# Designs tried in a protein design chat: miniprotein binders against a7ua95r516to809. Part 220

Target 1, 294 residues: a7ua95r516to809
Amino acid sequence: ASLSLLSISDLVPDLQFIFFWMSNAIEILYFIQQKSPAYMQTIELMDDKAGSKESLLSATISANEEAMTILEEVIMYTFQQCVYYITKTLYVVLPGLLDCNPFGTEPSSEQCRRAAGVCVCAVCVMPEAVRRVVSVFQTTSDLLQQYQVHSEIQSQMFAYLFFFTNVSLFNQLIDKGPARGWFQRSRVLQIQASVKILLDWAKGAGHNHLAQKFFAKFCSTVTILASPPQQLSQMSWKALCAEHPSLKPVQLHRILTQYQLMAELGPLPIWQPSSEDEAYIYRTVDLLESFENH
Short names: E, the ipSAE of ESMFold2; O, the ipSAE of OpenDDE; V2, 0.75 times the mean of E and O plus 0.25 times the DockQ between their complexes.

## First folded at step 17 (miniprotein)

Design dm8 (at its last look DockQ between E and O 0.73; V2 from the best seeds 0.52)
Fold by ESMFold2, look of step 17:
Structure dm8 (fold): chain B 294 residues (1-294), chain A 95 residues (1-95)
Amino acid sequence: as target 1 above (294 residues)
Amino acid sequence: SLRKRAEELERKAQELKEKVEELRREAEEKGSPEEVEELLKYAEELAEAAKWFARLAEIALERGDPRLARLLLRAAKILLDLAELLIKEAERMME
């Protein structure tokens, strides 16, 4: 794909071929795993007058194992290609979630306003930035269903997409937040509202467990930043670590430092890391998350 | 080349499918053991899968993905070799 094909709708034809190959490999793998044992039993029950039974059984077992290994490689390769194209479109649209204002009354589509007098649908009430992200997830879901991809593979696909989304949003917030004003209270509340809309989509689409698991780091960050100062200042470092286990010490330290600055609570440190965490709060190499280690 | 290999494997798969169809008719007429029918059914399914993978590899080559094509042809080869072994054993049992 080129950069001009970063819209998910422009990539659907190519993704259809990749899912086609993936689904065919899955079907044959299923045949070998679930149906060929009956044929193995037939071989085991054969009369072995010429001594060929053991060699045939050995060859059959070896061929099945080798075929399954190669088919798993095909599935992994096609999965990675799908993820490559889908995450390229996510990477382009995700920063908009940090800049959008979800508190409006105007429908996002004029076409929805005119149909049959009045129209109120989930797409029409979403901010444009959220709608773009939801469109990527929804298109992915539709393709997985169209090709009847096994539920385990579907779960792995959304696990990766949610992981990617979390890393992208977290890294952007931490890295660019000070310069972009994203740590200001009013902005954090807007971000929180936008993410809530996305999480509601995930719940309605049957991916609530995965979203809760893989959005945890970004959601924890926004929850802390949105907290009232009186409530947050009364929480110890240990309590915050326990409430937000997805955050590394260096990450929590950075978030709290930014919170203290934006809430104008003075220069004196309010939250003191535990002795065990002191070694880790300055590990800037651990501040941003990797897209590759998931 | 990968294209010539894919065409060869597809042709071989079709040849084995046709041979299995002939052998199943012969086995039924001769009253061969039920094991012969089961081996031939397995061989037919393997040859069909291999033929399909060879066709998919040709499509992958047309779209510029030789890595995927190589994987598909490796799978097709393994399935065809097994199908041929099953056919030879079935022929021996029909005697």
Scores: ipSAE 0.623, ipTM 0.874, lowest interface PAE 1.2, mean pLDDT 84
Fold by OpenDDE base, look of step 17:
Structure dm8 (fold): chain B 294 residues (1-294), chain A 95 residues (1-95)
Amino acid sequence: as target 1 above (294 residues)
Amino acid sequence: SLRKRAEELERKAQELKEKVEELRREAEEKGSPEEVEELLKYAEELAEAAKWFARLAEIALERGDPRLARLLLRAAKILLDLAELLIKEAERMME
C-alpha cells in the first residue's frame, strides 16, 4: 500500500504485537531488578560448602546483569519499532494540519457518525485534518494503556512523537509556507487554531508539559506570524529573541524576512540582528530542524 | 535455525518447570527452609518468562523480523540459565 493510504488503524495489529513484547520485557526486567537482591542475599547466607558459594554468587550476579542488559535491548528495539510505525503515519497526516480550516463546517468523521448519535466528544468536533493527527496520538495512548506500559516509557514515546511532529510542521512551514500561502494572516490564524486544538488534546491527555516543551519552536513561529504588523514592528530583534528563545537567529531572521515581504513592510531597522547574531543569521544549515537531534 | 532454537528453548523451559515442581515436592517432604521455596518460585517464574519469549520469537519470525527473534531467543536463554542456577542452589540447600 502506498504511504499515502497508510492509516494508524491499519498499523494497530502490528503495533499491538510490538507493544505486547515491549510490555512483557519491561515487566520481566522490573521483576528481575526487584527480586535479584533478595536472591543474592539468600545465596550469601547459605553455608559455604567447598568454596562453591562464591562461584555461584558470581555466576548469579553475572547472569542477572546479562539478563537485564538483553531485556533493555529488547525494550529499546521494540520502542524504536513502535516509533517508526507511528511516525510513518504522522508523516502522512501532518501536512493536512497546515492546510486545515478549523473555522469551516467540516462533516464529522464517518466513524463517529456511525456510532450511536451525535458524539460531542472533543475528537468528534475536531476538523478532520486535526482529528487525523489526534487519532494517531490517541491510538498510541490507548495501546500504551491497554498493555500497561510503564509511565516513563509512555512519556519518552510522547516526547519523541511531539518532537517529530514539531520538526515536521516547523520544517514544512519554513520551507513551503511562503509558496503555499501559509504566511498569510488568515492562514496563520487557521494554523494557530488547529495547533491550539492539538495542544488542548495533549493537555487533556496529561501531556501538557511535554507538548509545551516540544512544540515551542513551531508555536513561536506561528505566534510571530499571527502577530499584527503594528505590534510586531514595535518589537526589536533582541526583544523577539528573548520572547522566542526556541528559535535560532537564522530561523527568526527567516521568519521576519518572510513576514516583511508578506506584509509589504519596508526595511525595519529595529529587526536588524545584533552584531553578535549577525554571523549566525547566514547559517542556512541551521534553518531547518533535524530529526536526529532528539 | 531460529525456529529450531525457539522450540528447544521452549522444551528446556518446560523441563525446568517440571524440575521445580519435583523439587518443591521433595522440599515439602524434607521440611526444607522457606528460602528453598523462594528460589524455586523464582526459577519457575523465570522459566515461564523464557517460554513466553521463545514463543514470541516464533511469532517474530512469522512476521519477518529475525532481529527481534534473535533478541527474544537470547533473552529466553539467559533467563533459563539463571533459572538453572537457582535450581542448583535450591538442590544444594536441600542436601
Scores: ipSAE 0.282, ipTM 0.707, lowest interface PAE 1.4, mean pLDDT 88
ESMFold2 (binder alone), look of step 17: mean pLDDT 89; pTM 0.885

Design dm9 (at its last look DockQ between E and O 0.87; V2 from the best seeds 0.81)
Fold by ESMFold2, look of step 17:
Structure dm9 (fold): chain B 294 residues (1-294), chain A 95 residues (1-95)
Amino acid sequence: as target 1 above (294 residues)
Amino acid sequence: SLRKRAEELERKAQELKEKVEELRREAEEKGSPEEVEELLKYAEELAEAVKWLARLAEIALERGDPRLARLLLRAAKILLDLAELLIKEAERMME
């Protein structure tokens, strides 16, 4: 029944239960990992007059190892469920970033300004498409904090969500960009502005390092496409590879091809791939990113 | 049934917790070895964990997730058996 829901707010009740299970499993795992060793040390120091000490130690070690394995599986299972539901919501809202005009939105509504009279809310000034994505991230952050989920798990969650976002945006831009007009100069500048708003949110939320790491490929793509023709046409293939190491040769080649079409440039000798890269520019299996690797 | 198993584990864990509280008082009165108190504290912590795992499994069943419930009850059973073993050893040491 929860799979019929498309917005993050509709999923909150289900996510609350999943985070509740996750956080409790983590606490019990923590107990076994951090507190049980002291008790086991007591068993090791016991007098062995009855001959039961070795049997008790063996049973204790076995039980703890088996329980930890099962609890790790519970945590992984609940993490996977959270990720599945949250990324389904992200998948629905992410394409709107590519169609968004962040410059045409009123800074804030009159209702939002009145409600925020004591403190101006940055979310209220965001374009709607950006707000929908930020709402997913912010709701996730609020739930993780509400249930006091371990900070390492919170970081892993956002690492995956940013990875998913990068893969989704990059793949859609590369795959659908020509047909949707997303490579036009004015559109690229709008996309660049929308991404900057997302990165600013991530920085303010304490996730700047993760966002910089996992958005690198999409940001490099948009940076190249947003570059003025006079500047970009003076950069060699090797210089572009060095400046944008996150892009595979086939990906850089495709981006430059689309740039040439958009800017009405003919082939440029300076963009000829290096001898090393020439073998890789047609590897279509490497063009789109996999959702399975981050 | 998974629901019956969860209810039984929660009930047994509560009974063990109550027994541990009684045994800790008795061990202090007898001047039992320090190790007895540590075993009983360990068993108490394990019994609390069992109660929570069983309760989490009941909620998982109510929400239609028997896979999650089975995992939680497997962990609960393992920890309950360990708690019972620790209590048995503590009782032996108090004799």
Scores: ipSAE 0.763, ipTM 0.938, lowest interface PAE 0.5, mean pLDDT 85
Fold by OpenDDE base, look of step 17:
Structure dm9 (fold): chain B 294 residues (1-294), chain A 95 residues (1-95)
Amino acid sequence: as target 1 above (294 residues)
Amino acid sequence: SLRKRAEELERKAQELKEKVEELRREAEEKGSPEEVEELLKYAEELAEAVKWLARLAEIALERGDPRLARLLLRAAKILLDLAELLIKEAERMME
């Protein structure tokens, strides 16, 4: 109950401090990494009249290495904290993405309505459920930019968030989809349109490659489900495997089985798994994606 | 306390910066080698980093994260000690 009220806006004050610590730690780390070699070289070139050169150099190396190690720990810690808070917010808003109808007319955000009446900005014209998801990503992006976080860390952040989003959406679709009617063609087309809006945002935000990579499994699932029966029924198991390499055999098999049930198709020999994949289609442990090992 | 440690690090870092400025003037007057100026510059930059780390630690304490504060203060102490060592070497080279 309490989690349903959690918005990304509520977390911004805490996130700001985390990003502040992260950014500053990165900056200091970068300073050490960039400047220490030059200073070490200076020490190395000094006249060793007092025999202190070696000890000074050793102490400098040791101190810098230890400091960098601690700073890396700070960066990792703050990164994990950011991910923790942001993913909590995503957890709350992502289910709405599967239920929304993007083809309906929804009002602009309350904030834009108050300011300008009818806002026609790209975000305000989005369905509310999509806008909520995009808002999490946009807020994250804005904070990363505000605190000038290193581009590599930004990429890692979005990689993980997209990964999390894909796993969450995929697992929900596979597990609850049949019961919720998300496998019905009309609903699938809604989901496809919603995902497209999200992907378009990611493209506009400069994260096209990451989005394509990490949403591949969910997108493949939606693409298969959105395919007309006449088209999909002509595709062999091998062809589908080749076209959707992000899907494990057990996942593809489940999707096709549910599609068959939904479309009231009889048994399709052409979708029969290959002899090589036959053993893998029963590995139910591999059906749902894991949030671990990322 | 962690707060007292942070305050002490800030104070020491400031004192080091002042010492660097004093030594820089002296080095110029003595016509000291360029290496002295480089050591002093490095010490000054480290002292600045110490101040920032100490400040970050204070904020962490205020936000209720003593773990983060301890990490930041540990890094600050390491860099402070290095800065002090560099200053001592600079002083030696000026004799």
Scores: ipSAE 0.806, ipTM 0.940, lowest interface PAE 0.5, mean pLDDT 91
ESMFold2 (binder alone), look of step 17: mean pLDDT 89; pTM 0.890

Design fm1 (at its last look DockQ between E and O 0.54; V2 from the best seeds 0.72)
Fold by OpenDDE base, look of step 17:
Structure fm1 (fold): chain B 294 residues (1-294), chain A 83 residues (1-83)
Amino acid sequence: as target 1 above (294 residues)
Amino acid sequence: DPKEKVEAWLRAAERLLEEARKALEEGDFERAIEEAEQAIWYIMRAMYEAEEHGTDPEVDLKLYEIQEKAEQILERAEEELKK
């Protein structure tokens, strides 16, 4: 109940506070790391009055190490808190992405209307369900930029958020897909288009490589399910494994089994797992992705 | 007519694919990406409309082939921009 009311906008004040401290801690850490060698060198060049230099050097090293350790803990803690709040908002909005029909909207752009009458490109009106997901990512990006968070930390944050999104979408599709009709090819095409809008946003935001990497499993699943029966029925298990290396054997087997049921295909010997993979297709524990493996 | 729409999108995608290919050959990788991405959107729309209205399996295969070619152009153009 309470989670359904949580928007990213409601969390902005709290996130701003956390990002402020995270950014400051990173800046201070960087300052210590850059200035510490010069400071130690300055102490080393001081006149050695009766062993005071060695004690001062040792005390300075120890104080810097302690300060750096504390700052690293602050950075880690603030990072985790940001991720925790942002992922909660994602968890609320991501199910809407799977039920979204991006093809139901008329193209807003005159260019798209002239070319084909209907377009779902990023220039056209983004579906509300997709917009809610994009808004979480955009707000995160805006906050990271506003507080001038180090680029490496920005990349790590987006990597985790894309990972979380992929795991969430994949698990929902595999677990609920049969019951929700998300394995129907028309629904799969809707899902594919919705995710493409998100990926296009990620590309425009400079996160193309990260998005492609971390969405690979979900994209592979959707690509297989969107394939024409005539094409997919000609692909061997080995070929599908090679083309979709992000999928575990148990996952691929589940996808193909559900595809077969949905497309009313008889048993396809060509989709039978190899003797090497046969033991792995029954490992149901590996079917769903874990959030802990990042 | 849904069939006429699918055919119109197919033709639009084929034109964009050819423009993307030419742009790639000319070394205009940014344009190749733009045209290939646009082709993919038209194909996805055509595939959806085809699935909802029960179009000819031959059209579905053609859409898939054009999609694959557009994705290949897109990938190649993106790789060239990274160099």
Scores: ipSAE 0.785, ipTM 0.935, lowest interface PAE 0.5, mean pLDDT 90
Fold by ESMFold2, look of step 17:
Structure fm1 (fold): chain B 294 residues (1-294), chain A 83 residues (1-83)
Amino acid sequence: as target 1 above (294 residues)
Amino acid sequence: DPKEKVEAWLRAAERLLEEARKALEEGDFERAIEEAEQAIWYIMRAMYEAEEHGTDPEVDLKLYEIQEKAEQILERAEEELKK
């Protein structure tokens, strides 16, 4: 059956197995790293009978290095498998964020408060599409904590999941946005609210720094598109680049072009690229982000 | 009435922003965060409603400015709590 249609709940048993082995490998690796120096000291205190002390030290060093190499490979492999399966689930659910409306017919607070951990019930409703994405992040967080995966590795996993999310959302907005009407300002404001729910989840989960770092490109895009014409039309190309360093010249140019169309603005001289950037605004190879970046 | 709703949310956000500013000055950073976040949500809702039925450019700019100020208060209060 197609794994691209699989929900995160269907993957939990397989993820539990992988997390179990990853956590075990991490614990053994740290045990070797912590205990090995002490063991080496006891060997140095031993009586050196016919050079047996030097032989034992050499064998211990070799065994430690071999064990650590094997464990590091297991950790890397299991980490990559977790990320692969989780991102396949994310890939399926992320597009819905661009099509949902957190400002629906009437605000409903109950589900949104519990899922996001933020008080949003006064003015918004958590759409099912947003709930699906939050569920992937929350399930991942719960599993990492359940198996007591080391916090450094938990952070690395969420760094990649946020990176993947940013690339997916940005690329779809750029590619499909004109045809889907996603550059209309009312739609951008809906997207901004949906992403705010995700950012609030990340903050409550202790991943705020990672989210700020890895969502920067998509958030900058939405911030520009949501800006009032009176404010944005007063900002030069250089000022926009300075405020949004995550955006490449071709990306900023495309965003401003779409903004001009939706706001019914003619060409603005103040948005002309600097001479330094002019060569780069048509580099199509730089328009979309690569999923292979780390 | 959509225009009245936008203006009511704008007034609510302005009150919350002032209370958040006071909380920040008093060192009540948790309250400053809560009030600034609520102001931001009121502003986002107001901006969406104003866009849906045509907005006065002056109102649009005012909503944006309050959002910016609320986000600044949030950042300052969160920095203080991190300490």
Scores: ipSAE 0.778, ipTM 0.932, lowest interface PAE 0.6, mean pLDDT 84
ESMFold2 (binder alone), look of step 17: mean pLDDT 81; pTM 0.771

Design fm2 (at its last read DockQ between E and O 0.72; V2 from the best seeds 0.75)
Fold by ESMFold2, last read:
Structure fm2 (fold): chain B 294 residues (1-294), chain A 83 residues (1-83)
Amino acid sequence: as target 1 above (294 residues)
Amino acid sequence: DPKEKVEAMLRAAERLLEEARKALEEGDFERAIKEAEKAIWKIMRAMYEAEEHGTDPEVDLKLYEIQEKAEQILERAEEELKK
């Protein structure tokens, strides 16, 4: 019933090709950086028979600069291509997280181990929508490990994938949430659980710090929406801003407006923006996040 | 019935929280993390069930407080384990 034109499995051959060349370019760049000083030192020790020492040194410097420039461009291009293809699949699968129910089955790490023998997932049964997103992250991680991509590049890639995920989920919730009923608290609690599965995956994969940093806006949104009315109604606007610094005033205002409506707390606004923030709560240009900020 | 189910989940979450607290005090940080995570999952399910079948505000607030305590134990244990 759910047919995807872009699945991560369909992109694996192309991603393998791109990761292969990215990893090789990094290795060659490292080799040049390590060998170049030693080779220049041997040139400087050469006997200068007819001025050939100076010409060879100049040619070596020029060749190294050209090679490193080319390799850096290849690395940047291949990185951007990987991110492009992976985020296209994420764009298709992420909206499903907002509509699934993760509470249909009790999770068990022991049950997962027995059923699979070798299990990389902390949850034995998860909603298909969550499984599809985890599959994109896991396939990416597997490819990065397979081609032994440098850990700093792996971190940069997941930083962007988590950033993209955060922007996509936040924008979908803000834009479509009222019409889709996603601001109802029972729905929010389901979303919170689905996001926790993703955060648990990131922690197990060694990317907890990146996930905490780049999911902050969406997680803050869900945390506020999941809060009991008795707790949230006691908090001032200033206190909420302090606890959720990732949220812009217009974003916090929109979230609290939807919360008050769905919790049936009456028409009189409970959370009044500070005088400083009053000018910013209707800045519609700041409501949605840009996919190009990283 | 649904209210009895939520109350059972609340009691289970409280037991898991206390096991996590004991493990943290004993310096068994891996067990503290494991028990705190179990408590968090039980709490999240209990909050969902409570919302679906009518929420007693007192139960809702208790679940919220246990959730925050479990998260604090989790963070403390993870920091200690990395030392």
Scores: ipSAE 0.784, ipTM 0.934, lowest interface PAE 0.6, mean pLDDT 84
Fold by OpenDDE base, look of step 17:
Structure fm2 (fold): chain B 294 residues (1-294), chain A 83 residues (1-83)
Amino acid sequence: as target 1 above (294 residues)
Amino acid sequence: DPKEKVEAMLRAAERLLEEARKALEEGDFERAIKEAEKAIWKIMRAMYEAEEHGTDPEVDLKLYEIQEKAEQILERAEEELKK
């Protein structure tokens, strides 16, 4: 099947199976960790009439350690499989977010009013491209809750998905943005608004801190590009570096160079990299984000 | 007129900003967040309309200033709700 046809809904049955095993493995691991001390104490209280107490204790410890190791491997494997499937669906829907115009749709207060249920939820008013992205995250959240997956694993899942989303969007914007006109300020404002809808969803879902942390690079890029030329032209290289610490010097330099071209601004001395950063702006290997550094 | 529409949106954003500021001063942090978020959304739309219709650069700067102020109120109110 072409990756373009893969929806999160098509993966739900497979994801349900994986989440079921992941949740069960976590519960069993937790059970062993909690009960092992009590079992060891019980063995320690047994009459050592046969000299078998130490052997039984050793065997029980070894069996518990082996079981815990296997369970940890199952948890890690199932986690990786979930991430793999979910990120595939994100990869398909994320490009649509960059082309989305959230301002073109009048909030059809009327369409949400016509559906008998008063749920003027922000999701119902979302542009289709944003809704598709949010649907991936919402489905993931619903599955994690349905299977009562431990909160730490839920947080790690969302951290990785937000990381993946940020890297994907950032790399697409930097690489394809000039050719697609995504550096035009009107387009940047559309992108900013689309991402804000996603961030507002993440806030409502209880993931505000994670979203702010992992989207920082993309948000910084969009914030710079959305800035009025009159305002941005007054900001020094050092000020921009300080305001946007998530951006590497090479990334900031690339963004500013593209901004200059888009805004038809000549070279601005105030945006000249510091002598300290001058060597780093030529590190093109650091321009795009890696998916491996999570 | 598109320009008049942007100016009306600017004035609406200023009113929302003032309500957010007032709510922050009153210690109603939930209301401050809500009104600040409304202001930010109104400004973002106004900035987009300004770009599409080629409005006065001074209006664009004013929209930006209001956005920054609304974001500051939002941040402060969110920090106070965490305490």
Scores: ipSAE 0.774, ipTM 0.932, lowest interface PAE 0.5, mean pLDDT 90
ESMFold2, look of step 17: ipSAE 0.752; ipTM 0.924
ESMFold2 (binder alone), look of step 17: mean pLDDT 81; pTM 0.765
ESMFold2, fold request of step 18: ipSAE 0.772, 0.770, 0.770; ipTM 0.931, 0.931, 0.931
ESMFold2 (binder alone), fold request of step 18: mean pLDDT 81, 81, 81; pTM 0.773, 0.770, 0.773
OpenDDE base, fold request of step 18: ipSAE 0.748, 0.746, 0.747; ipTM 0.922, 0.921, 0.922
ESMFold2, last read: ipSAE 0.745, 0.770; ipTM 0.920, 0.931
ESMFold2 (binder alone), last read: mean pLDDT 81, 81, 81; pTM 0.777, 0.776, 0.776
OpenDDE base, last read: ipSAE 0.749, 0.745, 0.748; ipTM 0.923, 0.921, 0.922

